VHH binders against 8-oxo-dGDP phosphatase NUDT18 (nudt18). Designs and how they scored, part 4

Target 1, 325 residues: 8-oxo-dGDP phosphatase NUDT18 (nudt18), of Danio rerio (Zebrafish) (Brachydanio rerio) (q568q0)
Amino acid sequence: MDSQSSILEENLEKILRGEGLEFDSVAEQVDPVTLRKNVCYIVGAVIFNSKEEVLMVQEAKRECYGRWYLPAGRMEECESILEALQREVREEAGIDCQPITLLLVQEQGPRWVRFIFLAEETGGSLKTTAEADDESLQAHWWDRKSPLPLRAHDILSLIDAGLKYRRNPWFPVTQPVDFPCHVVCQRLFLTFISSRADADDRLWLLMSNNNTSHHPRLPIVVSFRTYISKAVSKLIEDCMPSSYISVHIRGILGVQHNGRIPGKTDGICFNTLVLLENTEEGAEIGSPPSLETDCYRWQEVTNQGLKAKIIERIKDGSVLPFQSL

## First folded at step 1 (VHH)

Design b01 (framework vhh_8k46_1)
Fold by ESMFold2-Fast, scan of step 1:
Structure b01 (fold): chain B 325 residues (1-325), chain A 126 residues (1-126)
Amino acid sequence: as target 1 above (325 residues)
Amino acid sequence: AVQLQASGGGFVQPGGSLRLSCAASGFTFSSYAMGWFRQAPGKEREFVSAISGSGGSTYYADSVKGRFTISRDNSKNTVYLQMNSLRAEDTATYYCAADSRTYTVYLGSLDEYDYWGQGTQVTVSS
């Protein structure tokens, strides 16, 4: 199927560039996610000045009053992830910013997600104590060496990730794109690589079999009761229950969200790169694990350029990091 | 209790070889990625090599690629670092570390490893 293979290749290239695809919803019955009811998204900014001092804000909240943290806060109704970031930085630190890239996505269960950005200052004025309000007391540029009472130490690794990316980017610029979704889900590049000393690497993708659609589709898994990463593992267990395998979520190729219609578009679709390793040894090392289902099939990527791009992203870890807390 | 015991360090001449071992206990070894890191006197700790839980994926710092080989034996709960063509600049304390994530991201990042061994000293000198 030349036309079907061409469509698949075009869609794979779009995702590798960080572009979105229309949400191809699964028939699985899952309650829609809604901000402020059953899902919480946090945005945070790592911003450096020319001296590599990092932007910090002094907390006004009773529980952490006077302690310092990165500009961060909860996403509100009717805003995009980028709008939430720019609003939080302006409210807490007084400055205007533009995102450079996502640095890290973290999860804690199926409905708590934190988006950490590397961003740059584009204007505004640093918030002073005379401007103190309920959002923050003030903002400062921290040299990262002087003693500073932190609200929590989790931000130290985020600051380090920002410095590391700023000095030597190891994955492409990755920004959220506007595509509506009503659930938290992952569209999977679920890959298997076969390597031999006497032959080029072969690459396989797990593809969804849909009797109602004639177009090739990447699998979509919906998170509901546990960590987002567990939904991938459950899919693998359901497809290959007799196989002893390891699952490596390499990272995120793209983030799709559109919060313009609360309660209808508060979901997120992650385009996720996954490496599947068969831990069974023997003569069949060069073949992907056998599937015990008609819902999915293995499809080889035979386009040499596309294959090379995907394998490179996997082997180099050249993907936006994703972490479970 | 979780334990990582690194061993196999010592004195070796330039061009020589050593094999480091890290024996693990207190966790399901095959479910953890394992890494080797090193710290030379007066320098920051740096990444050397990592291996996935299955052993199917390996990662190396550019400074050691082609000279060092990481491997593991899940039946023995042990990860190894075979070091060939050793150079004076390889002199360091070598640490093994374990990453508990079912999925693996940021292999080689210091902040992403859950458990650390006490280290084993490697000295390359004539």
Scores: ipSAE 0.000, ipTM 0.157, lowest interface PAE 15.1, mean pLDDT 81

Design b02 (framework vhh_7b2m_4)
Fold by ESMFold2-Fast, scan of step 1:
Structure b02 (fold): chain B 325 residues (1-325), chain A 122 residues (1-122)
Amino acid sequence: as target 1 above (325 residues)
Amino acid sequence: EVQLVESGGGLVQAGGSLRLSCAASGFTFSSYAVGWYRQAPGKQRVVVASITSGGSTKYSNSVKGRFTISRDNAKNTVYLQMNSLKPEDTAVYYCAAEIRYTWGSGYTVDYWGQGTQVTVSS
């Protein structure tokens, strides 16, 4: 009957599985982002051995010389996120690794994004002091209890998250998928849920109201470089500025990137799950906030299976964590 | 150990201004909304203003244009600047952090301050 709803449902299923969607276009014409000029991506690894000791590296950098940290470093041009991870672990710790899943994505300011992985050792040899270089002095398996002078304490929560996931995963395995992007952007699952005691939950998604598009589209918002939280706020201010609402970035459903093409592929697309609530006293309960623009519309999700999957991801927090620092 | 401490409340005449502060200790703002609620005698506690970690602000219709919410990440503090105060603004004002959705309970606030009284006389 409604072929546009069928195409939308297929696309939503793909994103929920962590698959990518073709980056068709951006509404705004912007210059591509460039690594180390206006965007900086950090990769880091949480790796455990059979004793649940965590892989640590001793810093060679002047500012933190001799202090210990997780293997981590900056992504270089012409590599994928996973290639950057494997390179950093090899250079700093001497071991080969394979990622199990992303554990966390963090942003700080308009340029900095960090991707933290849970990974496993697949080969190589632990770096010794005889192999010390500008990348690191040595690597060590830390029992997490013995005193160890850390570069910074931010990694303790990352190690704990890795242990928790390793023992009892609370979100699906989430890996970057190879789709080239020239900007930093989010494809937004902007959701509104109505919950009533005597009825099934109802779910709405914000959709782009463009009838000339050959495929139904979730909003795509170009970030000021990497500022995911700011981009969500900008969209809400554009389409519902008079509404009093709470915004909850639930997490990331997928990461699309392919930096192997030189020049114009330093961008990233995040498939981002966002929950809205109308918090105004006396507001209409059971309906999403009124829109003050013709550029977007609310689309109710009436497919029971798809609705249940999306609501479950929201309510259980079964989604890759995201932090704005 | 998480603690939210409000300050800046008091008695003020209609048309006056007050600035509320909420200092957080043992807690850092996350990706969830933080903000200010108020509760007048005999009324439900309602949201007044919120700010995301990214700095986006939202206001209830009754205070829009008069109140301004802001944050200082270095001080881990959120502020509410209240201008052109009216007797109807009289309430206990609460700092709220980690506003989130919980299955079966609706929206919940993970951390509440103790509240600060604001009284606006005619």
Scores: ipSAE 0.000, ipTM 0.108, lowest interface PAE 22.6, mean pLDDT 81

Design b03 (framework vhh_7b18_3)
Fold by ESMFold2-Fast, scan of step 1:
Structure b03 (fold): chain B 325 residues (1-325), chain A 124 residues (1-124)
Amino acid sequence: as target 1 above (325 residues)
Amino acid sequence: QVQLVETGGGLVQPGGSLRLSCAASGFTFSSYAMGWARQVPGKGLEWVSYIYSGGSTEYQDSVKGRFTISRDNAKSTVYLQMNSLKPEDTAVYYCARVTYEIVTGSGYYTFDYWGQGTQVTVSS
């Protein structure tokens, strides 16, 4: 074990715990993101009471007036993701809440990211029609069975995800951590598992070969006018262009953001778990795909405990879900 | 450098019409499918329509019969003709380039480049 391997292992353990790492350098030509100019973040809350009724708010907006939806809204300047969540729930439903975990991150385009939380009521009082304003007309606890005119049916799967997690969590509590960045990017846990009949599984991680780096670094890809999934595919195409490669985005291990300085820290870094499988005919069995670049290298994870943790997260899908359209 | 520039948004009364245009540059326009998506304030982005490189079209159910997507390869422009507009059509409309991607052992179409968006407001 050298010092470089020790630093890598510490960083991998931090990411697996949902902790952050300082943002690495990116290409000089990448444009920074700015809230309300070229990026939009939506936060939404799934909140249940003791009867498993879900918190709903009645829309005040002309376009969907009187229809019901989850408490949700746009993140504002100078606030964290968690602050945006608590503000939206207070403004629309009248209650105070504490986030339990992220349930789902959705991307519907390169500039639109939605963070859905499972949260719990900690105080306040349910908004009544006497308190109706531009934010909402009122809030109610919905039994999920009685007829209720919904603004959109997309929230039904979100409510289901919240119930599923509440009853049987399948991934660790994952909350945004306070680390600034100026772009929307992914730090990739890009993995290859080598299985042999005569030995335990071996695990390989793709590492960046930056000659100016003082320690080993995971690849960072910037989502510039592309889906998060497209940025991963572009990296793979650039370093191992092959129709024989199968890529599986398993999910998100962590979310880094602070938003404290408008126009300078409006970015987000996702720590993304990716499984790569080489299925090329005649390919060397048990070897990671050959790289057609000197910008990256394969690094074996030899620490048995760390290796087991990573493989289990991959095989069980024990990661925050991520979806793109 | 890929660029998509939308024009034609504005304020219109219910039942009215608008035509959105998207001028594309920086790629071989005729080789790509193009699409439109819309974003309602405080709500998720929703797909509206696709037009494939061969001219075939697809529409979201809520706009079928009211919206028509078309393209002019000589002008590198895609259009969205919106008729019988309703207040619920109020949104920022985005033009996007469609690409074919292999990610999880399967191929599918995704948007890879987007325009800046144009506001459509339907109200009296």
Scores: ipSAE 0.000, ipTM 0.163, lowest interface PAE 18.9, mean pLDDT 81

Design b04 (framework vhh_7ubx_2)
Fold by ESMFold2-Fast, scan of step 1:
Structure b04 (fold): chain B 325 residues (1-325), chain A 124 residues (1-124)
Amino acid sequence: as target 1 above (325 residues)
Amino acid sequence: QVQLVESGGGLVQPGGSLRLSCAASGFTFSSYAMTWVRQAPGKGPEWIATIYSGGSTMRDDSTKGRFTISRDNAKNTLYLQMTSLKPEDTALYYCARDYTVEYYGSGTLVFDYRGPGTQVTVSS
């Protein structure tokens, strides 16, 4: 129906702007996620001063005592992702901050997710050794060149990503939004592009065939125990196992979190952009792969403006990075 | 007050078997994921296996053929069954209710609640 097409287009535009979407799914058949029971969320901050020195904190924890790291810590119950970020920075470094954008989302095995932000100082005062406590011993601004005993070198790439974004952003500002969600899941923009000489690119999205749905829905995959890449590959295996395609996870368009909404669980939905490409050099497929299930269908995006926006995000890699560790 | 107490460690010969236990108290055991971790002398902590509140498990590929994690919710007890033990399995083994992956260079585990550990030594 025409109304179904306009609802789909409105929903796609919302996701491209980083907004949240309501959804119904079979995820109600699995246990809701809650912090300290079945999921762990970490927030970390990359913060620069006017001299491009980066904020560092000296660890008080036994395992890394005296070593330096970015302000980072575990999200607590009854807070949003942004509240967790601001709390950790204040507790560990003594300063108030405001997020500029997510820089990276990482996941690792059993229900562990880390959100890395680029943020800016808005107030407070740098924590000194006189203020040392269980959260940190002190904080300082690091010139990134002087010798400093780091807890781990993984942060060097995070700092570099922050500098790169600060100087020349390559994806739009992407912030988590507080929106109802009871599980860890991905809403997939699973795309196929057909390009031919003398013709404009054509774009298809994989859509769910929900028997009770009044409008088209993007596929939802639940990732309680698995990496995002494994969840996407499982979906491809289930619906098009005979296809000669490669699967490219471009990145994240948006992050929805249940936040402080009453009745809270700590569910998260990632709006994930995925590109399917042919795997044979020089070969081109004019149509998307045939599906071996009635659970999904291909929907062509015929709205020219919307199609152009999606293809641009894909080709430019203009998407928040998402990594499995 | 959360308490975790490991037991069942000791000296075993290569090829032997041990069952480790972790007695939990101070929380609703059946509602939480539980993890086994080990730390060998001079090395960082190594994750072995997690068993979730729903009963599903995740195991490290290097040990999953020899080690089995299980739980008894009626007894508030977590188990690790170890078979075909090797000298390389010599470590302090501890259970944890909650954990975080942190990076020290190659990555390491940081725990909110863990027991004091039980020593396993595999030697002839």
Scores: ipSAE 0.000, ipTM 0.221, lowest interface PAE 13.1, mean pLDDT 80

Design b05 (framework vhh_7aqx_2)
Fold by ESMFold2-Fast, scan of step 1:
Structure b05 (fold): chain B 325 residues (1-325), chain A 126 residues (1-126)
Amino acid sequence: as target 1 above (325 residues)
Amino acid sequence: QVQLQESGGGLVQAGGSLRLSCTTSGRTFSSYAFSWFRQAPGEEREFVGAISWSGGSTDYADSVKGRFTISRDNAKNTFYLQMNSLKTEDTAVYYCAAGTVYSTWEIVSPNEYDYWGQGTQVTVSS
């Protein structure tokens, strides 16, 4: 029995289930992230009633006064992502809710990261104009057809994504988990698939050659604040600058957040699924791109069940979507 | 509407200290940042420091980091800028500002703030 391989396989299974993992980090060389100081996290809710009407909030802010939007707002210190979601929905719409799943992670690097949830109503009372305050003027269930002056049309794709998931889920329920982290970082499931007409697919993962650890580890990359996509690109450029490849961030397998840990910073770790495709004609032999560093190595996934699960998630797009704006 | 009123400006010798106060009136939202900006004659307004509505997070311009401290007293609806080890280059009109700021990139931009005080003069003599 190879205990190193067993530990790796167990850790890969945990990540695929959306669970958190402990990690060693070199993030000590960057400033810790703190809400309002150097990072901004936004939460938003897509909530449908039994008629598939979507919960909308009328803006009280002067620059968009009277315009309608999804319940959304900035995360505050000393709250988890889920607590921020429930607070924003209660403050703006009067409704108590429970998250069903994350629907989408969006970034506008380095400005903010936005977590969009599909959630369900569990109680409360719809906010009326008599209850108007600085958070919102009122809330309504929108039939998605009647004229409604929107603050911005970006929410239409969010509503569509929520409706599609509600009717036919295409990725597993994905929820943030509380876990210590003091920076914005990513654990990369950086994959290469070798496909041949006459054989089963082979799967390769990029692994860290960490001299201080006796266990195989996935690469951890630190983002400049909320600039996730740039950190992925930077690592790939550093590891394989001479390779003609296309890089696809397939999505997010899990989100680890500091949550309500006393004395915390507001770091986040994303477990990020990345697919590399070789675009060079000569490299169609089915080998992963050559590495120009000794810090990382390619490791083949030989466990047939685990390999099949990972390849299915990649090919079907069965993973929480991520968008860089 | 939110109204902001600065106080505590004045003349001080290089190496000295001064505390500025900004009193807020009206309703403030948990999404608000409270910030200090300064403007020297002939220059644009530059960021000095910021504090969250809760008082739990602070940010500073590199030029003042380690010398200036921003703090908040929610019971008094007041936030402060404690200025230590003052330099002649710190001479400016200091403005307090408040507004909904979504990122640390936006927090340094005067155009992102909805409410401004009238300014208080700080003069540092050699």
Scores: ipSAE 0.000, ipTM 0.120, lowest interface PAE 18.0, mean pLDDT 81

Design b06 (framework vhh_8h5u_2)
Fold by ESMFold2-Fast, scan of step 1:
Structure b06 (fold): chain B 325 residues (1-325), chain A 125 residues (1-125)
Amino acid sequence: as target 1 above (325 residues)
Amino acid sequence: EVQVVESGGGLVQPGGSLRLSCAASGFTFSSYSYAMGWYRQAPGNQHERVAIITSGGSTNYPDSVKGRFTISRDNAKNTGYLQMNSLKSEDTAVYYCAAEYTIEYGSGQYTLDYWGQGTQVTVSS
């Protein structure tokens, strides 16, 4: 048994539990991202009461004045994602809350990322019209049936996602963890599965051959100038350009961020689960695509318990959803 | 209140054309990542998807209608369309418009959607 394989297995287990790994390095030289200059992070809350009524706030902004929306707003410098969520809910709705889980991560860029949480009320008092200010006019528990003029209807899908998770959670509780990062990037569980009718599934992960650490490392791709999803596709094109494969981003296993550290830590690292499927008829079945570079290698996962966990997360879609807008 | 309303159905002879419209009220298709889909259901059959257009304008069709049907959206009018050419008797069905937002749930794909009441298309001589 290789000690490097043991370290890899430990790191994979940490990521599968929603824990983080230290950001060591990236192959690409990229300038740090900075809030308010070249990235914007939005947080939003789906909060239900015991009647499954959802918390809504009435907008005070000129361009959407008087319309209703979920509590949501921009992350500020020197706060964590969870601190931003709790601040926005308190400012707009008067309610104290605690996150239950991330429900959805949405992107446009990588310069615009939205984190939607399922959260629960822990205190405070519902904001009334007498308390109207620049943050919001008031808050209300909406029965989801009565007519209510919405700022935008994208939230109806978010509300339903929260309700579905409340009834039947289909992925583990996933919360941001405090690990500083200076870029928007993805650490990839880039997987290939071989399935045969008469044998157990085999699983491979793409590994980096980077010489800056002696420990085995998952690939890291930086999304500074493109959609987060496109950075994955670029990596695939770079390492296996002649392969006929489909790339499926299954979802997010973890979110690493620590905006409380001043300077050059406004970045985010997503631990991303990706499945490659071979689309070429007559190709060698049961082997991952040949790599056309020395920068990466395929590593088979031979630990039966770990293999089963990863394959189950892939097949069941038991992963935090991720959407490109 | 989110609502989609179909129009443009009717009786047409084989080889003819119809244009179906899907008017949305209470929301905007392109602003909120909604895809727009057209589905049909003939008596005794399950509904089937005949066209989809994403918020970005990408389209997809099953082989049964590919090359004959064209889906489009008009952001200024908040309306989707299905242009149906070279109609066949097999195209006879009630046609439904849906505004769709697709999320992966467990082992399957779940589409959060808002359906219209349907519009009848009959292709007969």
Scores: ipSAE 0.000, ipTM 0.125, lowest interface PAE 18.4, mean pLDDT 81

Design b07 (framework vhh_8k46_1)
Fold by ESMFold2-Fast, scan of step 1:
Structure b07 (fold): chain B 325 residues (1-325), chain A 125 residues (1-125)
Amino acid sequence: as target 1 above (325 residues)
Amino acid sequence: AVQLQASGGGFVQPGGSLRLSCAASGFTFSDYAMGWFRQAPGKEREFVSAISWSGGSTYYADSVKGRFTISRDNSKNTVYLQMNSLRAEDTATYYCAARLTYEVFGTYSAEYDYWGQGTQVTVSS
């Protein structure tokens, strides 16, 4: 029992550091995702120079011709997420870059995911109008104040988030890590906190009762044709449908991907921090909601240091942000 | 397997009309934006028209605006191109293409994931 608790605690610490865990398999048979067939991954870069001017590219596409946007584009076959980012910045802006951190993960509809990075310039030369091609017309450092015709205004909040992080990081550096999977899925840190005026906070995690595994496992939910947020809600509805609770996705702790073998490893596993909250006004709950299934169990986190760290990440929102569009 | 089967091409006189169809199979058609491209002998492939996954947005090359209309029927997994007031310079092989996206049209061939074999349109007397 002690050995299993130690292994769980080690695995939780790895995920909290943005590291990955080996993806064994999904219990239910689902069709694998294939890049460019049934899933689309977009990468975008927020890059500042020493003057806090932001890197912009002028669009060459007919529908947005001459308008400005962040360097961004679609991930290609056999690319890692970081390779796609570096390629897009090089093709559109002419500069070499290295990622500092993921800044935001966004989803829109089934199978569309965008990864926004804060990155820094490491070399190359700004693309000029003499180098205009199908990727972009030119690149420029924008002072964020001068009038500039934008392709879309959604990037203004991304630029602001990048500035905020650059000046005072509010979550740990979070980078994609190399772990293959064949589906878009979430490994859930699904948490319940009991807070009382006269006692220390208690913390529970939902654990999988996988009869074929000898080690404790966090739940994995597949986001097949559903929004990432809906996949989490479906799990909650399936295991505790009569409970008066709300589900809050706090953010992403880590991103696991290996695109080396298209059609087999085009999937992504998000390590997702989720908080269950009591919806009844003034209600105090000393224990997590009763489960209406034997597939899962509540596991109390009794290690004081680990418990405090997880609760702090939840309360401070110290996690990579996630948005459904 | 993914297939895009374009049809409806043929010979037509200047000023005539043709309707092209592209039947899709092997993927979730309603998740994809669809485009029409054309290529004349000795020329690069050029953009003609695009339609969003829902059919709510359409885009046309300047050379075909007011003459061509793109539409789709998601229940039949088919995209259409209605071509009116055809000119000799419209002579080309017409290709339908599919692009996975919910936000923006692709006007560059490199942005499209799947391609049909094409259908020949010849405008001549």
Scores: ipSAE 0.000, ipTM 0.227, lowest interface PAE 15.5, mean pLDDT 83

Design b08 (framework vhh_7b2m_4)
Fold by ESMFold2-Fast, scan of step 1:
Structure b08 (fold): chain B 325 residues (1-325), chain A 123 residues (1-123)
Amino acid sequence: as target 1 above (325 residues)
Amino acid sequence: EVQLVESGGGLVQAGGSLRLSCAASGSIFSIYAVGWYRQAPGKQRVVVASISSGGSTKYSNSVKGRFTISRDNAKNTVYLQMNSLKPEDTAVYYCTAETYTVWNDYEYTIDYWGQGTQVTVSS
């Protein structure tokens, strides 16, 4: 009894824990993404020593020669996101590392994504000038106060995010999980909350109205030609074209990727937490916006524990940050 | 770097057809995908259809079965064939080309936009 509801609740719990779900078929025709042809993933590491000095590498590249930056670089074919991180840190800084958590995901269109990790040193030896090569000239522990010529100042906010998380974590440890995907896409926790002074909060999720008998599905949106953030707005326009809706991407609950087969699984699936607010004058308090489609339906979350967890993540911003550049 | 010129807009009766054209010039080799967006008065700009360099097509739910996107690579032109037009299709239609560029060994996408063409569907 209520078997489909219990399957949904278990799947929601898995995503909230940063675990993955099998990638579902997309409704629209899409071209698979291929690393180095039409998609680029960057990994970067924020690593502190016991003195809260941050690991920096000196650039060997002609255009930024001699300037300092976080260990960072492009993901290669046939590696996981974590393997790319560990390889880049080893190549540029000489250090072996273990990731603690993702700190931030940044995008510039759907074809450039940067994954910033908080990581810790587990071994190796700091790269010296005698070991200088095409990857880097040397590595150094920076006190964050001494003058240091930076390649770019964008990393200062990344370092600050790492310090903030290290001192007072505000979201759960979030790591990439191995699930193959051939496109860049989002599985959406698209939420609506009703808050009334005289009643408990109520929560709805947008669900795909797919007449398959296996299990209830969260919406999947593919980012083909637009920013990842704009793909969410497109779905809202398709579902609720007559509604005046404010869309708030709260952040990322999980990252799914398995690039072990070159050119076939170079995609990424983000499990994305989105808050939807009806901004229409005279909008009904206590009900989600009306849908103008048979493709989706609203599903109320009636499990009190699960409802409380989702609402807490939304209200506290307890999710991996996501930024469009 | 990429210039887009739209044409084919106009006034048509409900149930009629129009074909929009988007001609691309400049650095066309960098174009990854071309699409059509539309914006009605007082509303947000929304996607209508897109076509990749590989020929893969996507359509918004409101136009599936009525609109067809296609390309002529020899003319560097993308077409939007609009059939069974409705008053709700009235909007300014914009062509966009998504490109990718390489800067400091990182790949970035840049979108180029045309200036738009008006489509008006009367009842």
Scores: ipSAE 0.000, ipTM 0.130, lowest interface PAE 14.5, mean pLDDT 82

